# VH-VL binders against Counting factor-associated protein A (cfaA), part 2

Target 1, 212 residues: Counting factor-associated protein A (cfaA), of Dictyostelium discoideum (Social amoeba) (q54z64)
Amino acid sequence: QFISIQKYDFSGNCKNSSDSASSFEASSESAAICMQNDLLSGIVTNEGVCLIFNEVPTTFIISTKGDYIVRSIYDINDNNCQGGIIENKAIEIDECFVECADDYHGSTYLFSTETSLNYPSNTFMEISYNGECDGQWKTSFNYLQYYIVNKCNVAHEIETHTFSVGCNSTSSWVSEYAGEVCTVEPTVTTSYPIVDNCGDLDNSNFIDYCNI
Short names: E, the ipSAE of ESMFold2; O, the ipSAE of OpenDDE; V2, 0.75 times the mean of E and O plus 0.25 times the DockQ between their complexes.

## First folded at step 1 (VH-VL)

Design n11 (framework fv_nivolumab; at its last look DockQ between E and O 0.20; V2 from the best seeds 0.00; counts 0 for: pae E 7.2 > 2, placed apart)
Fold by ESMFold2-Fast, scan of step 1:
Structure n11 (fold): chain C 212 residues (1-212), chain A 124 residues (1-124), chain B 107 residues (1-107)
Amino acid sequence: as target 1 above (212 residues)
Amino acid sequence: QVQLVESGGGVVQPGRSLRLDCKASGFTFSSYGMHWVRQAPGKGLEWVAVIWYDGSNKYYADSVKGRFTISRDNSKNTLFLQMNSLRAEDTAVYYCAKSRTITFGGVIKYFDYWGQGTLVTVSS
Amino acid sequence: EIVLTQSPATLSLSPGERATLSCRASQSVSSYLAWYQQKPGQAPRLLIYDASNRATGIPARFSGSGSGTDFTLTISSLEPEDFAVYYCQQSSNWPLTFGQGTKVEIK
């Protein structure tokens, strides 16, 4: 069984203009929308794998308990999840919700379980797997993280800087933009070669995949 | 084009203080973790300190903890290393280094760009 | 701290030959390992990150492999500009640590 974590574009506001008697969280939750065309990025993993979330560095392991997916959170600098658990957070399966970084910025998430490996098209993917390269990543992966190509992502959700990810058969790139939108010329674009050559990199356990 | 330019190095006596600056350009400075790495003459590389993109988290090598302070000013695209109680073994070229991530806020533990380095000599 | 041990200390090879450099960790670093090249008087240059991913602009002759505690950097056919010191670096745990370096020199 696989666990899928999907991050969607959030176009609402997390601003709380009510007094403290009102439920800010209820207002944020009622604004949650998880539509396919708003999908920005995601992670697919097996249970028990130590994960580092690339957009906001968070080290955690996920498992399922009844109708919930439980994230066990470790110190942000513990890349192996060998230390003590800091906290456990339970999320309802198949429930769209908003997490707010501040009064104005947030992200929409959906946690689900899958019986078969599924990932969207038009994505750049980074894949961690067990064993040797040999083309077996689909049957032996630890986790994969994907970005929908050419979608605008908010950096850290604390400033108005944004980025987009692109790829082709030979390269991936990240374009960074000043401001809230990815419509002006990027201030910098950093390119990386696609690493998917199992014939050359035996014993590797990370590969890139441009799924266009 | 990404550029990191260190300044502030020089000759200083043991027990004194020195501040290094690193001016960044060509990338969104406020979105990346930044590091200091040093290299003693004829020796290998030694990681010194890191600061998160927003200044919220900092870590130091045990050899400098309590004596060195890393800080940043995102409005000026500048990284700092305040070095107090300097010792002869702190003599090294100090490099400013940018975290490599493919996304903002990712694992900040590789160095995709380095400055030219600035020499600090602690000698009586 | 995690100790990285590189071997050999020095490789004496001719242009066109294959170079194989090893890095061994005192405990598992998963695949959180990078390789850097440093030429005299210059800052280090990132070659490989996450054990096997080539950094931007790095020629295809450079490749990395391994996981856990045993890692290899391979240069398939040495060019004159490849004679340098090479360092491995782990990102699994704080503090970040480097190996002591392998010098690749002309025979």
Scores: ipSAE 0.015, ipTM 0.578, lowest interface PAE 7.2, mean pLDDT 79
Fold by OpenDDE, look of step 2:
Structure n11 (fold): chain C 212 residues (1-212), chain A 124 residues (1-124), chain B 107 residues (1-107)
Amino acid sequence: as target 1 above (212 residues)
Amino acid sequence: QVQLVESGGGVVQPGRSLRLDCKASGFTFSSYGMHWVRQAPGKGLEWVAVIWYDGSNKYYADSVKGRFTISRDNSKNTLFLQMNSLRAEDTAVYYCAKSRTITFGGVIKYFDYWGQGTLVTVSS
Amino acid sequence: EIVLTQSPATLSLSPGERATLSCRASQSVSSYLAWYQQKPGQAPRLLIYDASNRATGIPARFSGSGSGTDFTLTISSLEPEDFAVYYCQQSSNWPLTFGQGTKVEIK
């Protein structure tokens, strides 16, 4: 059984959160609300796998009854998730999870469980392994993270900038546009090499794949 | 083109407070983590603080923890540094710096663009 | 914190010569190492990231190498505008830290 996490474009559901809180936690909402926004990226992982979620070492475990997922956050420097847990949070499955930074900023996620692994089309994928990567890299992994490519995404509703992710067999890139149209010349493009062989870099243990 | 413009620097007595602003343009501000880095006169670079793209996380150097607060207003493309209980050793040029990588595609590790800095002098 | 030690402190060379700058980490930073250039009165400029990737707009004469604890910045042929202070920076662990800098000065 896999845990699937989808990140959607933020819809701004944080304004009604508790005032003057150190963290603005929005209530869980219907999955339909999340899906009204553009899918930006996703993660598929096994239970208990240590992964960097929003740049923080994190594990996810499905509850015994299967009705929620427990997110455990570790120290930012604990990349192996071996130290003490800093925070635990229960996240409802198949519900929108909105994590707020303030009244107008946050992230929207949809957490779900899956029995089969599906690779979304038009994505750039980063697949992480614990130790040696085998020849069955598409099925044997710790977690995979994917980014939607060939899509124009709006960073924020009030922003005038958009971005897109692209890739080919040798490189991936992120392009920013000064406007709502991604068919014009980008203002800036950042390119990255595709790592198609596991272990090419020290402690990498990952493979990049352009699924177009 | 990417531009970062710091402001708010000046001369202040020890124990006083000062707020620095950094106005950003030329990129999607809300998609990047932002940093403050300082440099004492004639010295090297010292990382001060970072704030996530959406403000959800903040980290500080031990030297400023509990005294400085980093924040941002994405609607105004502005980064802030509230400096309280200032000390003489806080005297430095303060740079705002843009993270190299957008949040969803990487980590906020490097600084690909810097402002010209604003000088903060803490002196009695 | 991870301590980065740069060497030499000062490097005196002439235009056209090859410059080799070293950065050593107190512990492994994998490939999470960047190099910056700073000229007098200016903000630092990113040269290299992830140990060996040249930043946008950086001339080909600049190159980075290394992994783990030992890193090198090489300027194949010094131009007059390359005389400056160079800093390495690790992003493997928080807090982010810089080396103390190497000054490349004209002989």
Scores: ipSAE 0.176, ipTM 0.726, lowest interface PAE 3.0, mean pLDDT 85
Fold by ESMFold2, look of step 2:
Structure n11 (fold): chain C 212 residues (1-212), chain A 124 residues (1-124), chain B 107 residues (1-107)
Amino acid sequence: as target 1 above (212 residues)
Amino acid sequence: QVQLVESGGGVVQPGRSLRLDCKASGFTFSSYGMHWVRQAPGKGLEWVAVIWYDGSNKYYADSVKGRFTISRDNSKNTLFLQMNSLRAEDTAVYYCAKSRTITFGGVIKYFDYWGQGTLVTVSS
Amino acid sequence: EIVLTQSPATLSLSPGERATLSCRASQSVSSYLAWYQQKPGQAPRLLIYDASNRATGIPARFSGSGSGTDFTLTISSLEPEDFAVYYCQQSSNWPLTFGQGTKVEIK
């Protein structure tokens, strides 16, 4: 009933990939990589929820069809998935796959289905839910996004972006780093208070949660 | 120090072409996405185009789509804007800008460094 | 595309006064809003990113607030160098868009 999208670190070879979106389906290393890579972040969602996946700039709805998860892709600015579907992409459930950014960089994903809501500990989470701004998110849950705290993320999007996420009971922060390693002092750290942000569109609400 | 220097502006007749260059220094140019932003005389700012760090993806404002081409040469630390079929409405100061990513792994940008701009005048 | 509407068009104030500038978005931009200062003949300068965070080297008299559709830039005590045009910019959706500007001028 729930769909889980997990992102893992990847250090393999993406030679001959020029379109990271078209490489989404598989690589020769997919299965082994998911068994070896550290989990970095993820999304847990109900089916049919309109998602904006900023690391790969797409707007989509996820559904299931047999042994496949189908992403219905919309224009990136279609924040409610109200426009026409641009493309449908199918991904086998429980198959590890690689999406390449360039010849030597990519990300590894695992799409799965779950009967109950599961998410890792030691995470910073943002949770979307419906109804009143009362913090009781599990009963009206839409989706959540999470980052493992103190894990080094290296993303290759518009820019090469190296960062880690931290949080405590009152604050979250993003630390950005030079290079592709988070072992030196961050170049900038941006902090945010942990607050319950009531949504003002279609009664959607967001809440920050430091699960440590 | 981060430095962006635009060049190639000038006066050109409608329907003609012009190429702008932006020379970058003080940062690893090949690791960053680059943008063009323009400002018509006495008017506000208008985002024009973006190009990915490796040149793989490009987006354009509707007002220039099909006429302008953004490109880069990472070996020369140079960003380009090829402007074809120029119109009077394209008259502006053109800035190149480096963005900064704040959102977790996101593509949404704020412009932390700007060049000083180069004036393009399209006049019949 | 997301339209940003700034108000007022012009603020006429004296040094030492507090300036309050408004930016309204046609739809929610969450916190993805930046403020820029531009003086005549100069490139814009980033003041505030992500609605409320000051960019490096920006004095504490500048502050930003708001989320969703309504945003405010406040200059707590105007100094002579603060008389300029100010633009808001959303980074939530493509295309990236700017407000029309608010001119802060000396009375």
Scores: ipSAE 0.013, ipTM 0.607, lowest interface PAE 7.2, mean pLDDT 79
ESMFold2 (binder alone), look of step 2: mean pLDDT 92; pTM 0.940

Design n12 (framework fv_nivolumab)
Fold by ESMFold2-Fast, scan of step 1:
Structure n12 (fold): chain C 212 residues (1-212), chain A 124 residues (1-124), chain B 107 residues (1-107)
Amino acid sequence: as target 1 above (212 residues)
Amino acid sequence: QVQLVESGGGVVQPGRSLRLDCKASGFTFSSYGMHWVRQAPGKGLEWVAVIWYDGSNKYYADSVKGRFTISRDNSKNTLFLQMNSLRAEDTAVYYCARGLRYFDWLLKGAFDIWGQGTLVTVSS
Amino acid sequence: EIVLTQSPATLSLSPGERATLSCRASQSVSSYLAWYQQKPGQAPRLLIYDASNRATGIPARFSGSGSGTDFTLTISSLEPEDFAVYYCQQSSNWPLTFGQGTKVEIK
């Protein structure tokens, strides 16, 4: 069983709901909407697999329990998910919800389950392995992350910065834009070769796939 | 404006304790993992500790493990570092830093926002 | 822990010259490598994350490249404000570690 986490464009308002800068919520006029045409990016992972995100030393398992997807978080020192669980966070399956990063920037999410591997077209995909690549990513991946090509994404980590992703059979690129919209010429575009074989990079645990 | 401001540094004798505070403003503090990084006079940067956005996970450099405790109060937008059993080699400027974030649970290991630092001098 | 070795320790150049700074990891860090600039009395400033992505507000003359164990920061044409200490940092494994720095100084 696969778990799908999809991120959608959010055009509503995120407002500070209290005096605290760390408390934000969507306005009452903004309904959470998870329509395919608003899909920006997503992650697909196998249920019950220990996930290690190398971007930070984080360790967790995503599983299902009743009508919920549960993320079980383990100590950062635990890289095999055999120790004690530090936290369980439950997200309702097939329930569209908004998460606000700051006063203006938010994203809409949908957590779902699939019995077969499913991913959208017109995407650039990065496929991760928790171990050796076996050459058949559809049967051996740990998680995959995709971006809908040519869609404007908000970079939560970098204030008013936005970006779009593109790819073809030999290259991928990221175009970065000043401000909240991707309607002016990009400030910078960075291109990368498509890595479609684990042997293309020394000790690499990732491959790329342009699904156009 | 996004900013981090450290406080609590000063001169302290070996074996004593000191607590550093880091006030965050201009962003949703509870959405970011936070780090402490230090720099001894004339030396390079040394990562000290991390705390997850919700306070659930913490990790420390071996040099401070068992002596330092990282914590946060999301209701006050404040990060803390409790430093116990201080040694001369803990003398450094201590920076709080924000972890770069992408998804709601995906955190980058780079630091996009830094405080100006607070000097801790451990001397007899 | 993963050890990052930066070379050279000091790079003496004139304004307008190209600077090439190297960072080598003791084991693969994939693309989880960042670069920082630090000037005396100031906090470090993020330049590059994920090996080659320029941080917001960083001039186009700064570029990062590499993967696995060998990484390079390039400054295409040095400006007076670029003379500083540069650090690489990995996030592939804990503890997070920094290189010892490369000082770019005026000849």
Scores: ipSAE 0.011, ipTM 0.492, lowest interface PAE 9.7, mean pLDDT 79

Design n13 (framework fv_nivolumab)
Fold by ESMFold2-Fast, scan of step 1:
Structure n13 (fold): chain C 212 residues (1-212), chain A 123 residues (1-123), chain B 107 residues (1-107)
Amino acid sequence: as target 1 above (212 residues)
Amino acid sequence: QVQLVESGGGVVQPGRSLRLDCKASGFTFSSYGMHWVRQAPGKGLEWVAVIWYDGSNKYYADSVKGRFTISRDNSKNTLFLQMNSLRAEDTAVYYCARGTYVWGSYRYTLDYWGQGTLVTVSS
Amino acid sequence: EIVLTQSPATLSLSPGERATLSCRASQSVSSYLAWYQQKPGQAPRLLIYDASNRATGIPARFSGSGSGTDFTLTISSLEPEDFAVYYCQQSSNWPLTFGQGTKVEIK
């Protein structure tokens, strides 16, 4: 089975926010909305994989227990998840919730389980694999991370700046905007080649997939 | 304070291998992408390779693809460059450098550099 | 790849004089242009990022300007410690590229 973590655009208020930036805990007074047209990005992972989530400065492993997904949090410097567990956070499966950084800023999340690999269309994906890849990654991957193309995302380090991701068969790109919304004209676009062959000379353990 | 210290340089014959290490301290190593940049004697700077904060993505300059491998051990705050099939043209001072990305993009500014380690490939 | 061309190759000046260094990109890099200083036997040091922002600890006499393809580094009044090689670098597109350098030397 697979664990799916989906991040949605959050336009609400975090009036009961916690001081913790490392928690996926729901705000008790925020109404969470997880509609597919608001989906921004996500992760699909196998149980027990050590993950580093760039929106929170923590290393964690995800597992399932009954009606809950349990996130075991490790020190931010522990990239192999072999050290001591700092905290266990239980998240109800299929429940939309908001994680707040302060009274004004937050993200909406949905954690779910799938018996078959499922990911949305119109995405740029980075796929971590273990062994065979390039056509067979669907049966041998560790985890994958995706961005919905042409969706506006808030930059983590500067919340007044936004970005969008795009791709085609040969390239991916990030377009940056100076405002809180993605304007029609970006201030800059940075392009990268698509790495879609695990036999490439760069010996990467990741491949890119433009699912357009 | 932020410090990066390279080691592993030396004199080596063409066709052989050498590994460079870069020990980081004074910052959360696992939160930053890391780069290798080299400089041939009397020449300018040439970017060599990058590795993302979690070790997931790696990119190389065309001149080193298939011969060099960048890696990291975040539990040891150490960056590595494995150099195989060395050529005379690889003779350079090798610097490790910390990259920061801005506004959630993939672009980088190289804000802190190590002191460098000299690699001389000669017979 | 984006090619950065720096001019002049060598700039011979005396302490107290103003130095103006140019960097031209083969295509637009918007504002994703940094400047580095390198002294003999030392690692490069970041001076300016995003075309015009001074890095931490960099004296006010250093300033950067420009956007698109044409960029300038200005040192308003040269100090003895400013005689060094200066490199521009773009981060708009992969691979990252540097200019060939401008040497600022004492007359």
Scores: ipSAE 0.000, ipTM 0.434, lowest interface PAE 12.9, mean pLDDT 78

Design n14 (framework fv_nivolumab)
Fold by ESMFold2-Fast, scan of step 1:
Structure n14 (fold): chain C 212 residues (1-212), chain A 129 residues (1-129), chain B 107 residues (1-107)
Amino acid sequence: as target 1 above (212 residues)
Amino acid sequence: QVQLVESGGGVVQPGRSLRLDCKASGFTFSSYGMHWVRQAPGKGLEWVAVIWYDGSNKYYADSVKGRFTISRDNSKNTLFLQMNSLRAEDTAVYYCAKGGRTYYTIYGSGKTYTYFDYWGQGTLVTVSS
Amino acid sequence: EIVLTQSPATLSLSPGERATLSCRASQSVSSYLAWYQQKPGQAPRLLIYDASNRATGIPARFSGSGSGTDFTLTISSLEPEDFAVYYCQQSSNWPLTFGQGTKVEIK
């Protein structure tokens, strides 16, 4: 079974003054609502896969236990999840919650399980493989991450900045904005070639997919 | 603390190939985009190539596109530059440079910061007959 | 590609004097501009990123300003160790590009 993690836009006030002290803390200013039109990005992963993510540099395995999704967190230098578990964190399945980075910036999250692979249209996707990188990635991927194209996202590294993602058959791009909204002209747009073949990289099992 | 060490430079004839390695330590290598920057003798800096933190995206300067290939091995904290069909104008000191973090998180953020906070000492490549 | 033009090519000053270095972009780079110092035989060192932010360990006498196409690096009072070549670099568009450099030399 697949585990789906979806990030939604949040238009409320967060009263947190520290992101490190209040990870996954529920916001008291607005009810948590996961409306599909507010979907910004997501991840779909197989249960039991060792995942390595870089913005919050963590190595973890996601699994299910009853009505919960459990993240088992490993040392950052453990890149195959064979060491000791540092922490287990439980998230209630199918319940929206708000994570606040500061008093203004937050996002709404939904963790769910799926018996079949589902991902939305109008997305730029990056797909990681567990083994062979081939045309049947739907049966061989270990996780995929997607961004809804042309949606405004808060840049977690620079919280006063926002970005949007776009793509076509040959390129993907990130347009960055100096303000907290994507309504002014972007300050910079960085373009990258679509990588649709894992054979050109050493020890890298990723491809890009523009799902427009 | 943070250290980048280049190797593989030397004298090579035109039309031949050479591979440069860059060994990183003192930071989480797998979290950062990595770059190659070169400098011809007595000239300014020229950006050569980038590779994203996970190897998923690459970009090259037009002067080297189709001849040079950038790659990385995150399990060995090593960056590579495979240089094929070398020309006299490729003669330069080649620097390994640490870029900003490229994020692909469970919470959906993807950005590459492209200023260079740490540089290796450089390795000289001389293309001469 | 975005072309960065630095001026002057050479700046001859004495210790204690103020240095003002310019970098002009052929099109807007917003605030995505960095400055580097390079001494003979050494790798470049990051001074300023995102137009005006000092890198870790860089003395307060170095400051950056500007946005769009016109940028300035200022050294408020030159010290002997500040005589070096300075490069600007844009991170707005691929390919990344550097200016040709400004040499700050002792008068």
Scores: ipSAE 0.006, ipTM 0.440, lowest interface PAE 9.9, mean pLDDT 78

Design n15 (framework fv_nivolumab)
Fold by ESMFold2-Fast, scan of step 1:
Structure n15 (fold): chain C 212 residues (1-212), chain A 126 residues (1-126), chain B 107 residues (1-107)
Amino acid sequence: as target 1 above (212 residues)
Amino acid sequence: QVQLVESGGGVVQPGRSLRLDCKASGFTFSSYGMHWVRQAPGKGLEWVAVIWYDGSNKYYADSVKGRFTISRDNSKNTLFLQMNSLRAEDTAVYYCARGSKTYVYSGGRTYYFDYWGQGTLVTVSS
Amino acid sequence: EIVLTQSPATLSLSPGERATLSCRASQSVSSYLAWYQQKPGQAPRLLIYDASNRATGIPARFSGSGSGTDFTLTISSLEPEDFAVYYCQQSSNWPLTFGQGTKVEIK
C-alpha cells in the first residue's frame, strides 16, 4: 500500500497571535480546500518504509491506523528508523488541512492511501532510493516527489521565495522568484540535465523523470 | 574520480590584479554550478562567488563585488576568478568547490559543496 | 545576510566521548544546512547535507539534526581522526554563509 501526500495552493494567512488563540485552529481547518486544479506538488511513499526526506532533520515511518495515517518520527541517530520514536503524529486520511510554518506562511495538504502507484501527468519527478538504486524504480523506490509543471510553488523560508518547474526529455529547469508570486520575471532560471541513471550525481541516490 | 586543482596564487601588492584557475576532472563540468570559497590564515571559511553551470548567472559576496569576476570555460573544464584592486584583507587560501543540487525541489539550486580543491594561497602585502 | 553562530568555540574531549556541536541561524534556513570537517592544512570535507543526510563515505558515528534556526552535529564516539574544526553552512539565502567554526580538541 502507498501513502500519497499532496500539497495544494494556499493563499490565506496563518495568523496564530496570542490574542486569537481560542479560535485560530478551527478557523484555519475550515478554510482548507484541496481541489485538483490547485495541486502544486506531492510525495508518494510505501507504507511501513523508513523515509529520509532532505527537507526534514529526522527519519520517519508512515503507517495506517484506522482512519489515520500515523507518522512515527525517529531521531536521525536511530540509523534507518531502528531505535526509539521521538514523536507520533496522526493525520486524518482524506481530510484536507492547512499546516502553518509561522503566523503568515502555510500550505494545504491531503494525505491518502492507494493500493496502486498513482502520480499525476504533466509533472517533473524526483525518485529516491534508500540504499540501492536500479532501473525498476516503480518496485524499489524509497519515495518519489513530483512537481506540477508550470505552476507557482512556495518555499516557506523566512524570506519567502516562489518557484516554478519545467522539464523535457533531456533537461529540467526551475525558475525562482524573489517575491511571493510567480507573475513577475524570474530572478534566476537554472537548468540541469535529466539524471535517469543512478550514480550520475555524487552523494545522490536519486533519478529524475519528466512525465510530460 | 572527481578532482579540482587550483593554480595562480602568489604574493601581490595592494591594488594589483591576480587570476586564479581551477581545473576540473572526473565529472561533467558543464552540469554543475561552481563556487569560490576563501579562508584567511587562522580564520573561518568565507563564501566568495558562484557561477551557474552554463555561465548564465553569477553572485558575489559584498566584500568582493565590483572587484572580483568569476567565469568559466566549459570546453576546457576550467573555472576562473579574476581578482582586481586587491586589498590586504583578501589574503587567504582560495578554494574552488563544486556546488550540489538540493532534493527539496527540482534540479535548479546549488546548496552545498561536495568536492573541494586543495586551495591556493594569495598573499596581499600592505 | 544570515549569520550562523556555532557553539562552543572550543570543545575539549577525550577519544570515546560524545561530541555535540551547535549551529544557530539568525533567521530560519529551513533544512538547508551542511556540516564540514577541516583538518590542519587540508580542504574542508562535506559531512552532512540538508541538515541530516550523511555524505558518501562518512562514518555512521556522524549525525546531523535540527531545522529552522537550531541545528546539531553529533559525533557519537570520538575517534582520534575526528579532532578537527567543524563548520556549518547555510544555502537558504544569498550570500551563502558559514559559521565561525567549532574546534574539537584532545583534552
Scores: ipSAE 0.012, ipTM 0.448, lowest interface PAE 9.0, mean pLDDT 77

Design n2 (framework fv_nivolumab)
Fold by ESMFold2-Fast, scan of step 1:
Structure n2 (fold): chain C 212 residues (1-212), chain A 124 residues (1-124), chain B 107 residues (1-107)
Amino acid sequence: as target 1 above (212 residues)
Amino acid sequence: QVQLVESGGGVVQPGRSLRLDCKASGFTFSSYGMHWVRQAPGKGLEWVAVIWYDGSNKYYADSVKGRFTISRDNSKNTLFLQMNSLRAEDTAVYYCARGRYYYGSGSYRAFDIWGQGTLVTVSS
Amino acid sequence: EIVLTQSPATLSLSPGERATLSCRASQSVSSYLAWYQQKPGQAPRLLIYDASNRATGIPARFSGSGSGTDFTLTISSLEPEDFAVYYCQQSSNWPLTFGQGTKVEIK
């Protein structure tokens, strides 16, 4: 019923490949290859939800077909998935997907399905859901996105910029770091209160959850 | 060089449409929620609309709901405001503003980077 | 919607004096309150977020305090460049709302 996309830390460097028509090199591998690396973040979604994917700036809907998870990709200007489908990308369930942006930077993703809601501990979660903001999001959510707290992430558009996420019961924060490491002092830390109520039920619903 | 540059403002007749663009540079646009805020001549600030970093959530002020549409193109680092059925009361300087750094849907608490604004005048 | 009421509407002071600006909310906004400075012909500039945190690059003479419904922006010793209009803004409920502004003018 649920589709899970898990983003893992990149293991090693991408091999040199002269591809004049593509900014990404991709290959399909077994789930074990993803799971050898640190889990950084993920999405759990119901089928048919319109999402934007940070790695490739496209809008997509995700669904299942047989042994495959299918992303139907829309123009990024189409924020509600009402336009024409540009491309359908299929990946076998429980397959590890490796994408290389260049020789030195890449991302690994595991696509899976689950009949019950599962998400990892030590996470900051942002949850989109329908209906009343009553704290019962587990039965009514549209999708959720999580970050493993205190893990170093590479920013999508600036590969030399890194960040980490933290939270407690009252606040969440993002620390940005100079260069490709999160071990130096942050250049900026931004803190936000935990939002556990929706103020505008007419348009969109969201809440935050610190799962520590 | 962190910058937001608005364009598309001008003089339009009541009932017509206009689109505003906001071009971002010097930061990771796709990581931030973006807002439109307006200011009528000689008046205070009025929040207009927000779009999350990933386009998944949008909210509008009641005065523009059903007439204005906020959208973004992360591949072009551009924020848009499509304004339909314009009224004299929509006359204002329109500012593009960045929600403070926060990967996710919660970047709406304060606006740390602002464009210089573009003037929209609705007159007969 | 939450209404923010700023007082006084105009504050006439001399350089070196302390400025105290008030923002009162029609219902509790917890600590979800920001302050902005705007000079004629310019975009607003963020000064304070989450009631008391100074934004990057903002001088130490600016400080924010308060929670719930009553908030204060203090400028400990006015500099010539501080004469401007100041706005408070809440983010606890949609729609986001601003106060009507306090003009700090030279006496």
Scores: ipSAE 0.012, ipTM 0.464, lowest interface PAE 8.6, mean pLDDT 78

